VHH binders against Guanine nucleotide-binding protein alpha-13 subunit (gpa-13). Designs and how they scored, part 19

Target 1, 348 residues: Guanine nucleotide-binding protein alpha-13 subunit (gpa-13), of Caenorhabditis briggsae (q4vt39)
Amino acid sequence: GCNSSSLNKLQVPEVRASRSNTPASQKSSDQSYSHIRLLLLGSAESGKTTVLEQVRLLYKQHFTESEYFHRRAFIYHNIFKCIKSLCRAMKMSDIGFADPINMGRSQSIIADEENHYGIFSKELAEKIKCIWADKSMQSLYARRSQFNLNDSAAYFLNNLDKINTLDYKPSDRDLIMAYVPTCGVQNVIFTASNQSFQLFDIGGQKIDRRKWATQYEGIDAIFFCLAISEYDQKMNEDMVTNRLDDALKLLETISEEPMFATTPIYLFLNEIDVFCEKLDVIPLSNYRKDFPGGDQDDALDFMENLAVAALGKRDKSLYRVYRCIAIDTQMMAELLSTVFKDIMKRKR
Short names: E, the ipSAE of ESMFold2; O, the ipSAE of OpenDDE; V2, 0.75 times the mean of E and O plus 0.25 times the DockQ between their complexes.

## First folded at step 7 (VHH)

Design k10 (from k8 with Y31W; framework vhh_lunsekimig_d3; at its last look DockQ between E and O 0.92; V2 from the best seeds 0.69)
Fold by OpenDDE, look of step 7:
Structure k10 (fold): chain B 348 residues (1-348), chain A 127 residues (1-127)
Amino acid sequence: as target 1 above (348 residues)
Amino acid sequence: EVQLVESGGGVVQPGGSLRLSCAASGFTFSWYALYWYRQAAGIERELIASISSGGRTNYVDSVKGRFTISRDNSENTMYLQMNSLRAEDTGLYYCARAPSGSTRTAFQLSPSEYDYWGQGTLVTVSS
């Protein structure tokens, strides 16, 4: 009697965003240190979630075990998704693997329809490692923007041996690098410079303008993340709209919103590392005809100018622009410190 | 912790050459613009050269054609090659890093806006 061990379907617990419904109205008399309220905005994959994670990391937010568990699962899933995507891209490119043995391995991965939210088998891990180590695959990866591969793919693939262990616990760096889609509105309360802040992250939901008035009342500042590296990428939804253009349009919309007329915008030109790397392989002029040409600095200046232009007629006192690498914890620590000081200065 | 350590200073005769180094640690070196400042006795610190993260260089007129700023990202080190040194080049030379996320050019930043300075290296040009 072959006891069919019921593989307990790990129900991916719906991360119910604990709606701390703290009703705004309880006037309790206590000197309620009023939170400075921050709104975090940006397109999908702009790095806004990374910024949130950095805030959590830097300002002593503890991750729960459940959070680690979920992030771990997503890391495995993302690794598999990335390698599968790379395999498919290789197949489509007709470049072929440097090692012919990797063709069979690649086919096996493409044929695998499992989501893989846990530790990979030894066999699978070996396949992934071999494929990733292939010279042709590395060349293809240099052009990863063509098939919208996650920018953290290399990080996780390079660390597969460390990750693919029974006792794997995501490091702080892993958590920063992991992309977890934000469902709904997430908020983080933290203290910086003896001031309480509340940061709201609005997930990929189409910003319903109608809901804005009620949801965003009392916002003291806006953080806007713009991935400048997405100049050559299209949106997955229609495969036509340029991601950068869409993001710039969003920035324009936000900047022109009457409710934010006096709300300072802190603009983070994110992924400058990816952008600069990409310029070597994918010329900006191929996608931006209005780029006059030039070196890396010219390109960065150009992107900054695009972003500033999107802010429109906004008073210069009501926006700050920063170049950043959101995944760089040290950089973000310094940058956020500067930003929070500026916000506090404005509230005085 | 971010650290900048200058070296290579010394005494040199007029017309001589000296190469300064700034060793950097505690941050991603390749993503930051770096600057050389100098301070003569009784004079305010002055910007003399800058190098962007992309390698774009700028010089003040007084050192143009004589000094060359460069960087080696693999070694996290910035250099200042000084040729045709003059008595007026005497001073304490400082390495500085741009603030994180700054979009302003070197000439748009005041010395007070720099977060990180080295301790300086002394250059003396004397006959």
Scores: ipSAE 0.549, ipTM 0.826, lowest interface PAE 1.0, mean pLDDT 86
Fold by ESMFold2, look of step 7:
Structure k10 (fold): chain B 348 residues (1-348), chain A 127 residues (1-127)
Amino acid sequence: as target 1 above (348 residues)
Amino acid sequence: EVQLVESGGGVVQPGGSLRLSCAASGFTFSWYALYWYRQAAGIERELIASISSGGRTNYVDSVKGRFTISRDNSENTMYLQMNSLRAEDTGLYYCARAPSGSTRTAFQLSPSEYDYWGQGTLVTVSS
C-alpha cells in the first residue's frame, strides 16, 4: 500500500503504469503465450521502486502527462527532504556552517513542516542553494554513507536551477534518482528478449495473504530487494526496529510461504556502494556480532551469507543472489537481462 | 557502450618486463571486479589474475610473484605489470569485467559468462 503519512499531504494523483491485474481464473492456452508474472517485494526503502523505474526506463514504457506530473511533484518533495536531512545531520554533528548566515537558513529549513510538492519560491530555492554550496555542508556530504545517502542528494541539489522551473519535465535519470512511493498495487506489462512479462509492485511494507490469493496465483518469480547498507538504521515507522533485521525477517517469511514453495526468488543485495563506503566509519561488527572482521570483500560475503541464511531450507535451485546498485542504469540493464533470461530458461 | 581496450603488448626478451593497460568505459568502473586472461596458440583462454572492486588481488601459481595486477579507479584503468617474463608467457592478453550482479569469484566463472572482452594485446617473449 501507500505510505499514509506522506501521501495524506500529497496534492497529485497516484500514477499507475498499468491497470491490468489478470484474474487468477484466466489461463493461457497451451499454444498461446501469457505474461511471465513477477512479484516485486522488499522494504519501502530497499530500492524496489527504483527497480520498477529501471524496468520502465529500459523497456520503454510510456509515461502519460499525468504520470510525469506525479513524478515531478515527488522530485520537489525529495529535494526538500534531502536538504532537510542534510541540515539535521549538520546540526547533529555540531559542525558550524562556513558561512554563518547559513545557520539561520538551516534552522528555517528544519522548522519547515510543509511537504513542498511544487516549484519552490525564489526565497526557498535560494536558501537551498546557499546551504548546499556551503563548504562545511560539502565536507559533511563527503561523509554521506553515515547517513545512508547515495549520490541522489547531490544529483538533485546540483540540478536545482533546471528543476525549479514551471515547464520542468523530469529526465529519465531524474526518475531513477527520485524516490516515488507506490500506492496500492501497481503493475507493468513489458517485453524483454521477445518475452512478455508482468511485474507487480504491491507497495508499502505489509503483506496481506488474502490480497495475494485473489491476484497473485501463478507468480513465476519473486524479485526481493534488500538494502544491505541499512545494518545500522532504524525503521521510520517505529524508530526501534533495525531495518536490516526487519528486511531479513520479511525475506524469511516470503521464503517459508507455502504459496511460494516452488517459486524462485531473485535476491537483489542493493546499495553495495553505500555499504562499502560506510564500513570505514560504521564498523559492521558493532551491529553484527557474528561478523568476524575482515576487508570489504569479507563484509560483502558476510552479508550475502546472512541473506542466504534467511532463505532457510529453500533449495539452492530456487534462488539467485545478486549484488547491485539499483540507481546504476548500465548495471541494472545487464543484471535484469541476465535475470529475465534465467527466468525464461526455467519455464522451458 | 561498455568498452575494454588493452594496450602495452610487444616483443621482449626472456627476463624482461612489460606493463599492460586496460582502459575501461561505459560503466561505473569502481564497482566491478576485473580480470586478465591469457591465450596461447591452440590453447583455451586461461585466467591469470583478478582484482576485486575492493582491491583484493589473486593470481594463478604460474605468474605469482612475477605479475602484479592493479587498478586506478580515477583513470578507469586496470594494469598488469609483468616481470621476469618467460617464453611460456607468450600469448594474447585480454581484460574482462565481472558480469553485473555476480557474487562469484573469477575462479568460479568461465569465459563464456563474461559480457565484455577487449580485443587483446599480443605479448611475445622470444630470444
Scores: ipSAE 0.684, ipTM 0.889, lowest interface PAE 1.0, mean pLDDT 82
ESMFold2 (binder alone), look of step 7: mean pLDDT 78; pTM 0.780

Design k11 (from k8 with S52T S53R; framework vhh_lunsekimig_d3; at its last look DockQ between E and O 0.93; V2 from the best seeds 0.77)
Fold by OpenDDE, look of step 7:
Structure k11 (fold): chain B 348 residues (1-348), chain A 127 residues (1-127)
Amino acid sequence: as target 1 above (348 residues)
Amino acid sequence: EVQLVESGGGVVQPGGSLRLSCAASGFTFSYYALYWYRQAAGIERELIASITRGGRTNYVDSVKGRFTISRDNSENTMYLQMNSLRAEDTGLYYCARAPSGSTRTAFQLSPSEYDYWGQGTLVTVSS
């Protein structure tokens, strides 16, 4: 649920996803190049938006200036949010900063209640850089799952000098790494292998089952993103529910939905890199007692088995499972190519 | 562009040793499992060794105990140490990368399912 926290009326211009309200009714005689309709699903921060952005990038969808502007603003906001979260986490920890000077800097950041959607002052940027470079902070960051820090935090903090410029324009990589909460339904039309596709991202909105029946009629395939790295994380909403468990439950719900009984599901086990990195510091067995133990490969297999189990009684012909790193453009290019070929094969 | 370049092949006597290298570029090396294949004259290409992202290794029985597959992620290079070479080990040796997103193990994949191959390096074991 888009918790309407009272973000001040900076009217984030409703990225009016151009509702191409193509009213269904105009029978225009034109060769109805029937779009293959794809539904993109996943829990919050599962990487589904990243997959959408990759599709846009790979299939030459250009960002509008407005989109750049908004994403830029979110990048600044996210950087500040991340560093503030880290500072708060440090404060709550008994670790303390390696450099005592960073304590004052940290306090200043925590006390800053302003939403930063633009270029940081030189002073603020310096504070952020110094705090981030602190050895104790880096140690804390290794345990970032404990306080639900965005996985892209390190990327942006490491690139702060490049970002914090007057003429900053988000790179393609920046856009991929940036998490922008999807408000509403995003739709991307693209052509792959001489077939037109329409990909729908319904954002974090509680899937109103009633709306599903009308909105999701005629879906040809479902893309489901599962962040397997979230095995140690809790939902921000209640700070109790495990994110992985919630995502698996969602997958189960989708798989058992009668309207999707014959709809193939392409399951993306996402964030393998983050998952493997976490395993070195946060044993899977601490959170999954049913894990028999083993190395990274065993853990990946285990996660895959959990996901497959969540698909339940679904026929094996109606799902495909992939391991992925959604932020890797090259990997996604190859993977999506394979997926689209499979979809087209099924439509014949 | 994804590239795999094999090197280190040559002529060696039976019982000798060679070390093959596969230099990779155009993709994030550490994200992928890697494989060594070989092809003898008139024979279908066969998988001989695999290494996962995490460094788990597997071998076919014919090379087990003699060959060692390894990887250096910092150098984007995979290696095959070949010891106690036999005449039957003669062939073109190929480096391969796992298909993106594949959940199948190396031995479950057919050669046709691999997207990227090197040009190969020739190993000749002759007396």
Scores: ipSAE 0.712, ipTM 0.887, lowest interface PAE 0.7, mean pLDDT 86
Fold by ESMFold2, look of step 7:
Structure k11 (fold): chain B 348 residues (1-348), chain A 127 residues (1-127)
Amino acid sequence: as target 1 above (348 residues)
Amino acid sequence: EVQLVESGGGVVQPGGSLRLSCAASGFTFSYYALYWYRQAAGIERELIASITRGGRTNYVDSVKGRFTISRDNSENTMYLQMNSLRAEDTGLYYCARAPSGSTRTAFQLSPSEYDYWGQGTLVTVSS
């Protein structure tokens, strides 16, 4: 499906078996912490979930079978949500299915209100496969940006037979490609360069100043994820608010917070590959009147300047800016290593 | 495993031409800016040319008009076409890949900031 805004509101069972969800706020300010404490922020669509999964994979955070069931369940859910979204988009088009039998299958999918966190029945899997293979559906998918669908949908739909088996175990790529929203506070404890870290992720909700003021005292650094490719996207919640503008406002709020006045912010300008590809078909100037034009390098510099401007009066020593593609494990391995070393250097 | 492998070095007379290649593997080639450096005996590596992921090129003054950097993302290969070679161009030529996440230009980076280098290919402009 599955790392798109159309899926960022999915309700899933939460499995937190092996990790503590007890942030520093449950201890007095005089408590000694054994970990460097990192707060992961950004909208659900920013790629912050992907960053969390990269940390889990790169630093060998093993999942129990219960945790694998959770991830697998979410993959089934994403597949169903993707095909349902495509069926709704087909219904709104003036082009019918190439095979008329798929109209009935599509109606059945649209009417189905189940969340589908488990293996699909043979009947449902057949419907999904036949609808996906329909030539009219494939034509619609080629225009998917009109319908707020992400690039990952074809990845899962093309692999349905392998995925829809009782012995399916998600691959590393499946985990990276799948959107898995964080519900509630998650944390990951890991070791990098012989230093213990704890990365906190605030699940699925907008930042609540009261919550993080009481729960996240003692944060050593903030990771802020910003998907620059979303300059043409609107919030699902109201279909009016621009997603990039909302993300920049959140960054401004974090930068102005007195609790974080001396806390370094590590900005991850994410989805640079999608951003650059999108520039060819959706001009940045259509959405940012202040963009003076230019090539991909000029556009990347412009987006970087917008993010830095959102930091307001924050001193240059208290932030770093990175360009990344969070789904690329090699890039993230190198980038995170650099970031953790920078954080450790600041602690001395 | 990230690898950068230079080839195409050799011995040429002054005024001659040579084409260097840098074959890359172990990473998504199209995601990164790429650079050529050269090193004469007893001297630090010197940036000579850069190409961004979007294809924008830059050169140091001593090679402008004589050298051309290019990339072929379908072959995961960067090239350096060297024309009008001079004795001063003699040295070991290295390719390098931009550090992951970097927003700095090639001229703002020092050699110590790169994670990966090739082994180098020797260019000798004979006298």
Scores: ipSAE 0.712, ipTM 0.894, lowest interface PAE 1.0, mean pLDDT 82
ESMFold2 (binder alone), look of step 7: mean pLDDT 78; pTM 0.778

Design k12 (from k8 with S30R; framework vhh_lunsekimig_d3; at its last look DockQ between E and O 0.79; V2 from the best seeds 0.78)
Fold by OpenDDE, look of step 8:
Structure k12 (fold): chain B 348 residues (1-348), chain A 127 residues (1-127)
Amino acid sequence: as target 1 above (348 residues)
Amino acid sequence: EVQLVESGGGVVQPGGSLRLSCAASGFTFRYYALYWYRQAAGIERELIASISSGGRTNYVDSVKGRFTISRDNSENTMYLQMNSLRAEDTGLYYCARAPSGSTRTAFQLSPSEYDYWGQGTLVTVSS
């Protein structure tokens, strides 16, 4: 039970859509540049937030100081959460630390119940660095799928010295790699190919079907992120449900939703890099009995087939499937360009 | 910037061998399928070989058994070993990369689907 600790209601100022009551009169040909509205969906940790960040980066969206502050805080929090998770995993394992001194350090981190949203003390930073550098810890990290470690953990832990500074400002890469739980609905307005787009990210809130009718009205396209690497992972909520299966069920639900019957779905089979790496040590056949076997290409094809099957009876003209690495900015730049062109073509 | 640079072309006698290279930069090489094309004088560019990100290879019948496509992910380089060369093999050889997000290793993509081409390397097979 993630204790809802009282994160002080930082009142995200209700950006009151100032209904600028601009008086009705002047027929200014407000070419109401109608935004193409995009809905971003995916399971937790599917990479959907990364896609949003890539859009922001690629289409020159500026972060506010407040946004940087929050993301910075979450980066610190995530680093601590990751190392704590690793320490707990080590404790539960029979492996032990290569350096016995790290046992005490690990215990200290596990015992630390503070939420770290800022710069670590020198002492804490040193503990984290030493633990991370431990050879046994690195071996454990290679099996990180067993305890649902964030895929960006290594990135941040390897860059701790750069991050743990008083003047730390998250780089574009840091922002892309950072997992920030989306609370509520985030939207980004951007221009691509001379068309205005509005991308909505609806945080991990259980899509309340009742809210769908009002919240998702007028959606022109759906971006659905599916982390295919999660074939061996369980949901944190129950430690029973397979993450990939859950995500596929969600995709099925979305695809079968009457309100989306004519809404094109762009499916991003994400984390192909992690997937391919896992295949070398964690056979897909161990988790998917319906996998006939084969090489990396067969496995990727199999995942694609699962995803397409989840789309059900949806017309082929109403979905596109892509393989991607959401954290790869170059790849995403090209892919998103293609996607936006396709969306614009459909709107004509 | 995505770049593909072909090299290794030259003049060779019938029955000879050449090894072409395609050096890639500006993208994550390991996760893309790659292709060799050739273009003879007065003829449209034709696909001759492909290699998936996983290393699965395909060939057109005219080069099957004579040509071998391979890749080195550590060097971001694709190769084409050409053996038993024939006069008909004369042409400009191009490497191409699959579009980002490409799903199935399609041996044949539409030429229009390729975003990036090298400048080509000339192979001349003459007695």
Scores: ipSAE 0.809, ipTM 0.934, lowest interface PAE 0.6, mean pLDDT 87
Fold by ESMFold2, look of step 8:
Structure k12 (fold): chain B 348 residues (1-348), chain A 127 residues (1-127)
Amino acid sequence: as target 1 above (348 residues)
Amino acid sequence: EVQLVESGGGVVQPGGSLRLSCAASGFTFRYYALYWYRQAAGIERELIASISSGGRTNYVDSVKGRFTISRDNSENTMYLQMNSLRAEDTGLYYCARAPSGSTRTAFQLSPSEYDYWGQGTLVTVSS
């Protein structure tokens, strides 16, 4: 994404009541809509919402015009936050702009406290374009994984002229590339391999995690997203708690939950692109003293072992581990197809 | 569309050399492990070499020391340098890409688990 996880200060909506229509003791029966029920879990910036958007895209779920408007607003917001984060990174790294005029533009961007949920003024758009085109900024961006940024920032910034128009309607790829907070509980009903599925995405960062199990009975499988690139990141809520540690504790809590004792967990070790690029400049050993060192393969194996260890005593037949890049639609199409087939095989 | 295209095969004498290429498109090449497989007439495809996304290489014993696998992430291309070729090296050479999401090594995968194969490039070593 366009987001640096350490610089993202989004206010998430309050948790809303579950939208499940199914009584706790009842399943859909006697119709082709007997759904396999999936629960999508993970910390707020794990990429779990991107997985939901990939399901919507790949399985042809429509968006209402209200949903498009909401997502469009966050695309503008993300572009602004991204350029602001890059401007701050230039200042913190003591890197001067190649064009000295861009220093003043950068200071203006950093000082701007607005959220920018609409099209940019002509003046603001020009500032953003000039800053982005600066050769020093481009050199900084080449090191983007150090700021927990992936390819999505350039995607939006390179297309600013198209995006900053009154007739702009987000493409499906635009929606994948931009994070949009989940409001309350979302569920998506779709068909994959002639089987109906229902995927629940629980939004919010302040939700009482212990209540997830009591609210969602009849879950056939859990998708758990874990952003392995966040080993050096602090949570926005307190700026003290390590994000990876918090995500691992959440996974442990889910694995220990008695309601899910026989529920298979599909682990998505997300952001492997950012992780792999970050390793050379932000050593994993600086944050994980238990990492014995080694190459990229050793680091990936170590992260997998951490996630599996968080599952505790869970039987090996009750989890699967995958490496992914949630914003990569081709990879996710293949991965999700494999996962849905595995889930169906368990239920036949 | 995911595509793997092999090239560089041909007819060589025993002891000769060939360099195979696998050009890839339609996926994020850098983040996938890649494999060379070989298929002789009447035999199932066999793994001969692997290279991880991070560049770690492995070889089966029959080619170790004679073959070198490499990758160029900027060109989305994998290579196999084959030296000291033997008649037993004759066959169709295929490149393959790890299944999306896989955490398993090439030794743990069956050829039936791959969704994508190249068309193959023929290597003939004749005495």
Scores: ipSAE 0.753, ipTM 0.914, lowest interface PAE 0.8, mean pLDDT 82
ESMFold2, look of step 7: ipSAE 0.742; ipTM 0.917
ESMFold2 (binder alone), look of step 7: mean pLDDT 78; pTM 0.785
OpenDDE, look of step 7: ipSAE 0.806; ipTM 0.934
ESMFold2 (binder alone), look of step 8: mean pLDDT 79; pTM 0.790

Design k13 (from k8 with T105Y; framework vhh_lunsekimig_d3; at its last look DockQ between E and O 0.84; V2 from the best seeds 0.70)
Fold by OpenDDE, look of step 7:
Structure k13 (fold): chain B 348 residues (1-348), chain A 127 residues (1-127)
Amino acid sequence: as target 1 above (348 residues)
Amino acid sequence: EVQLVESGGGVVQPGGSLRLSCAASGFTFSYYALYWYRQAAGIERELIASISSGGRTNYVDSVKGRFTISRDNSENTMYLQMNSLRAEDTGLYYCARAPSGSTRYAFQLSPSEYDYWGQGTLVTVSS
């Protein structure tokens, strides 16, 4: 009687965002360093979570062991998901692998229905590495926008040997590159330039307008992330709606919201690196008929103009536009420093 | 740490040529616009050339047709080829990087808006 050892279903603990229910009302007399409240907005995969992680990293927020554990699990899961997606895309493209042996490996991965939230077997890791190293696969990856592959896929796949270890602990870079879907509202308190800030990240919840009025009262500034690279991508939900258009519509909605009429918006035109790379393979004019054409600079200017147009009639004093790579820690350090200084200047 | 290091300056006769280099480190070079400034003795620093991240170049009229700004992203280096040098070109030449997040072609940035400058390289045009 072979005792089927009950593989304890590692219940991915729902990252219960510790609702620090600090009731706003306790007037304790202490010099209540009033937090400047920041709202972080953006479409799914716009890089907003990355911005949050950068803030945490730059302003000495320590990750808990639990957070590392969860992020580790998601990294493994995402790696497998990415390679599986690539394998499926290859199958659909009829291009075929440069090495025919990779066909069998690919089929094996596609057939694998496990979620893989932990270390890969040596065999699986080898399959993944071989498939990823395939020249045809690399060519397909250059067109990854066609099948909505995560932009960090290459990073993790290239670092698989470092990641696929028993003692793997995500590096700061890994944490920045990892996409973890935000469930609910995440709150980060940090200090910059001797001022306390509170940053709220609102996960993909359908912004119920009614809930907004109560939840977002007293917001001092809005950070809005816009992934400009998504000009050729569709929403996963309906496979019809363009992601960039949806994001621009959201920006318009936020900008026109009466409660934010005097709230400054800091707009981050994110993923300029991905955008520029895509332009070489996927012409912007194929997706944006209103693009007059031009070089990379023209394309970037065009995207900026679209975003500014979405802000509508908002006073120029009430918005700032930045081009950014959210995954670039140095860039974000400089940019956020500038932004926080501007916010503090406005509060004065 | 962000660093910009200019080199290639020296003494040259009128009509001569020099090539300046600006070696960059500590940031993602390919995504920043870069600028050449010069400062003559007793004169304010002036913008003379710019190159965008995409390679778009601009020049002030005084150097147009004589100077060429270029960049090599693989080497993280910006160049200024200076031909037909004149006495008026004498000065300290500075490399500058655009601020992070800068939008549009920042040819109109004031010197105070630049976050990072090199130490400069001296160009002397004398007979």
Scores: ipSAE 0.658, ipTM 0.865, lowest interface PAE 0.8, mean pLDDT 86
Fold by ESMFold2, look of step 7:
Structure k13 (fold): chain B 348 residues (1-348), chain A 127 residues (1-127)
Amino acid sequence: as target 1 above (348 residues)
Amino acid sequence: EVQLVESGGGVVQPGGSLRLSCAASGFTFSYYALYWYRQAAGIERELIASISSGGRTNYVDSVKGRFTISRDNSENTMYLQMNSLRAEDTGLYYCARAPSGSTRYAFQLSPSEYDYWGQGTLVTVSS
């Protein structure tokens, strides 16, 4: 999830300082000539930030140098979190490293409580590289879906030498693969199919209800991201609340909000790849007693039905459901094009 | 660029067999459902078989038991094994990929809803 405590430990400029925080409810002197206004919602870890980055990439948005610097910091942080998570998984699996020297390195990584928002020391970088290259670690990583990891972990770990340099500037794909928390309110103005859009991204899942009347008025559509792979995952904030349950409750709350009664909701059922890969090893029925069993297609349909059920009595014309993998740029390019066309059709 | 290329068509006697292939590129093959359509001269394309990303298959009644759709994700290729061919199976055979984000099989989609088609491979069943 996004939290300001993590961001306050950085010595770097805040990304949201380079983005507008103009509330959605501010009056426009041109009234009907403004952008089509989109609100991007979802729980922490839903992939909603990845959707935002895909929009930025696909519609040629520029980043300031301070924004690149900030994202670089989070890339280092994510690399460290990933290798630490893998070291913990190796320890919990009682699998020994192929090279015994890596056991000590792994213990050092697990014990390290720093956030690592900057370039790694040569000593730390060497530890990470050696652990990652270990044949036993590679075998463990092949089962990555069991740890709710997607391709982003290997992506960064395989590129560590390039990333751990003083001149490193994140590529477009680096930005897509990095789950950078959204802090504050961001908005992105872009053009798709000769129509201007404005996409608002509200940090984290903590929505201030007093802000809804002021900041969410005039929203033409909601993008809601739901990571279906998280059926076995707990919230970072308390380590007991199921992430899927929390996300479904948020969706229910949004769907029932009177201000959004006629606002179409575009549901993105994200992380299909991770979900499908881990079904055989982490049975859905262990976490969802209401799942009657079946194959991968039955499980996907069940998850779609859960999301639709959370919409309650919402008219069928006021939502669309999509299965996606937010880090797949080709898929998201096609999907977003379809979504923007559907939104424009609804406007008239 | 997303591409679908059919092959394996030809002339065959009634009761014979053919195996069609659809080679795919430009997208992550394993993420998408895939479809075979056929078109007789002067008629609209009709769906004949589908295979989900997870391997679940579906067929129209006229080909059930005679045709088998399959996929090889390591080779980015879908297949249609056609056995016990009949004269009415004659036509141009196309493969299609599901639209991104789709949550339903092609039997619920019209041909205009697909973004990508192959060029077709001709199957002629004649004495």
Scores: ipSAE 0.656, ipTM 0.866, lowest interface PAE 1.1, mean pLDDT 82
ESMFold2 (binder alone), look of step 7: mean pLDDT 81; pTM 0.811

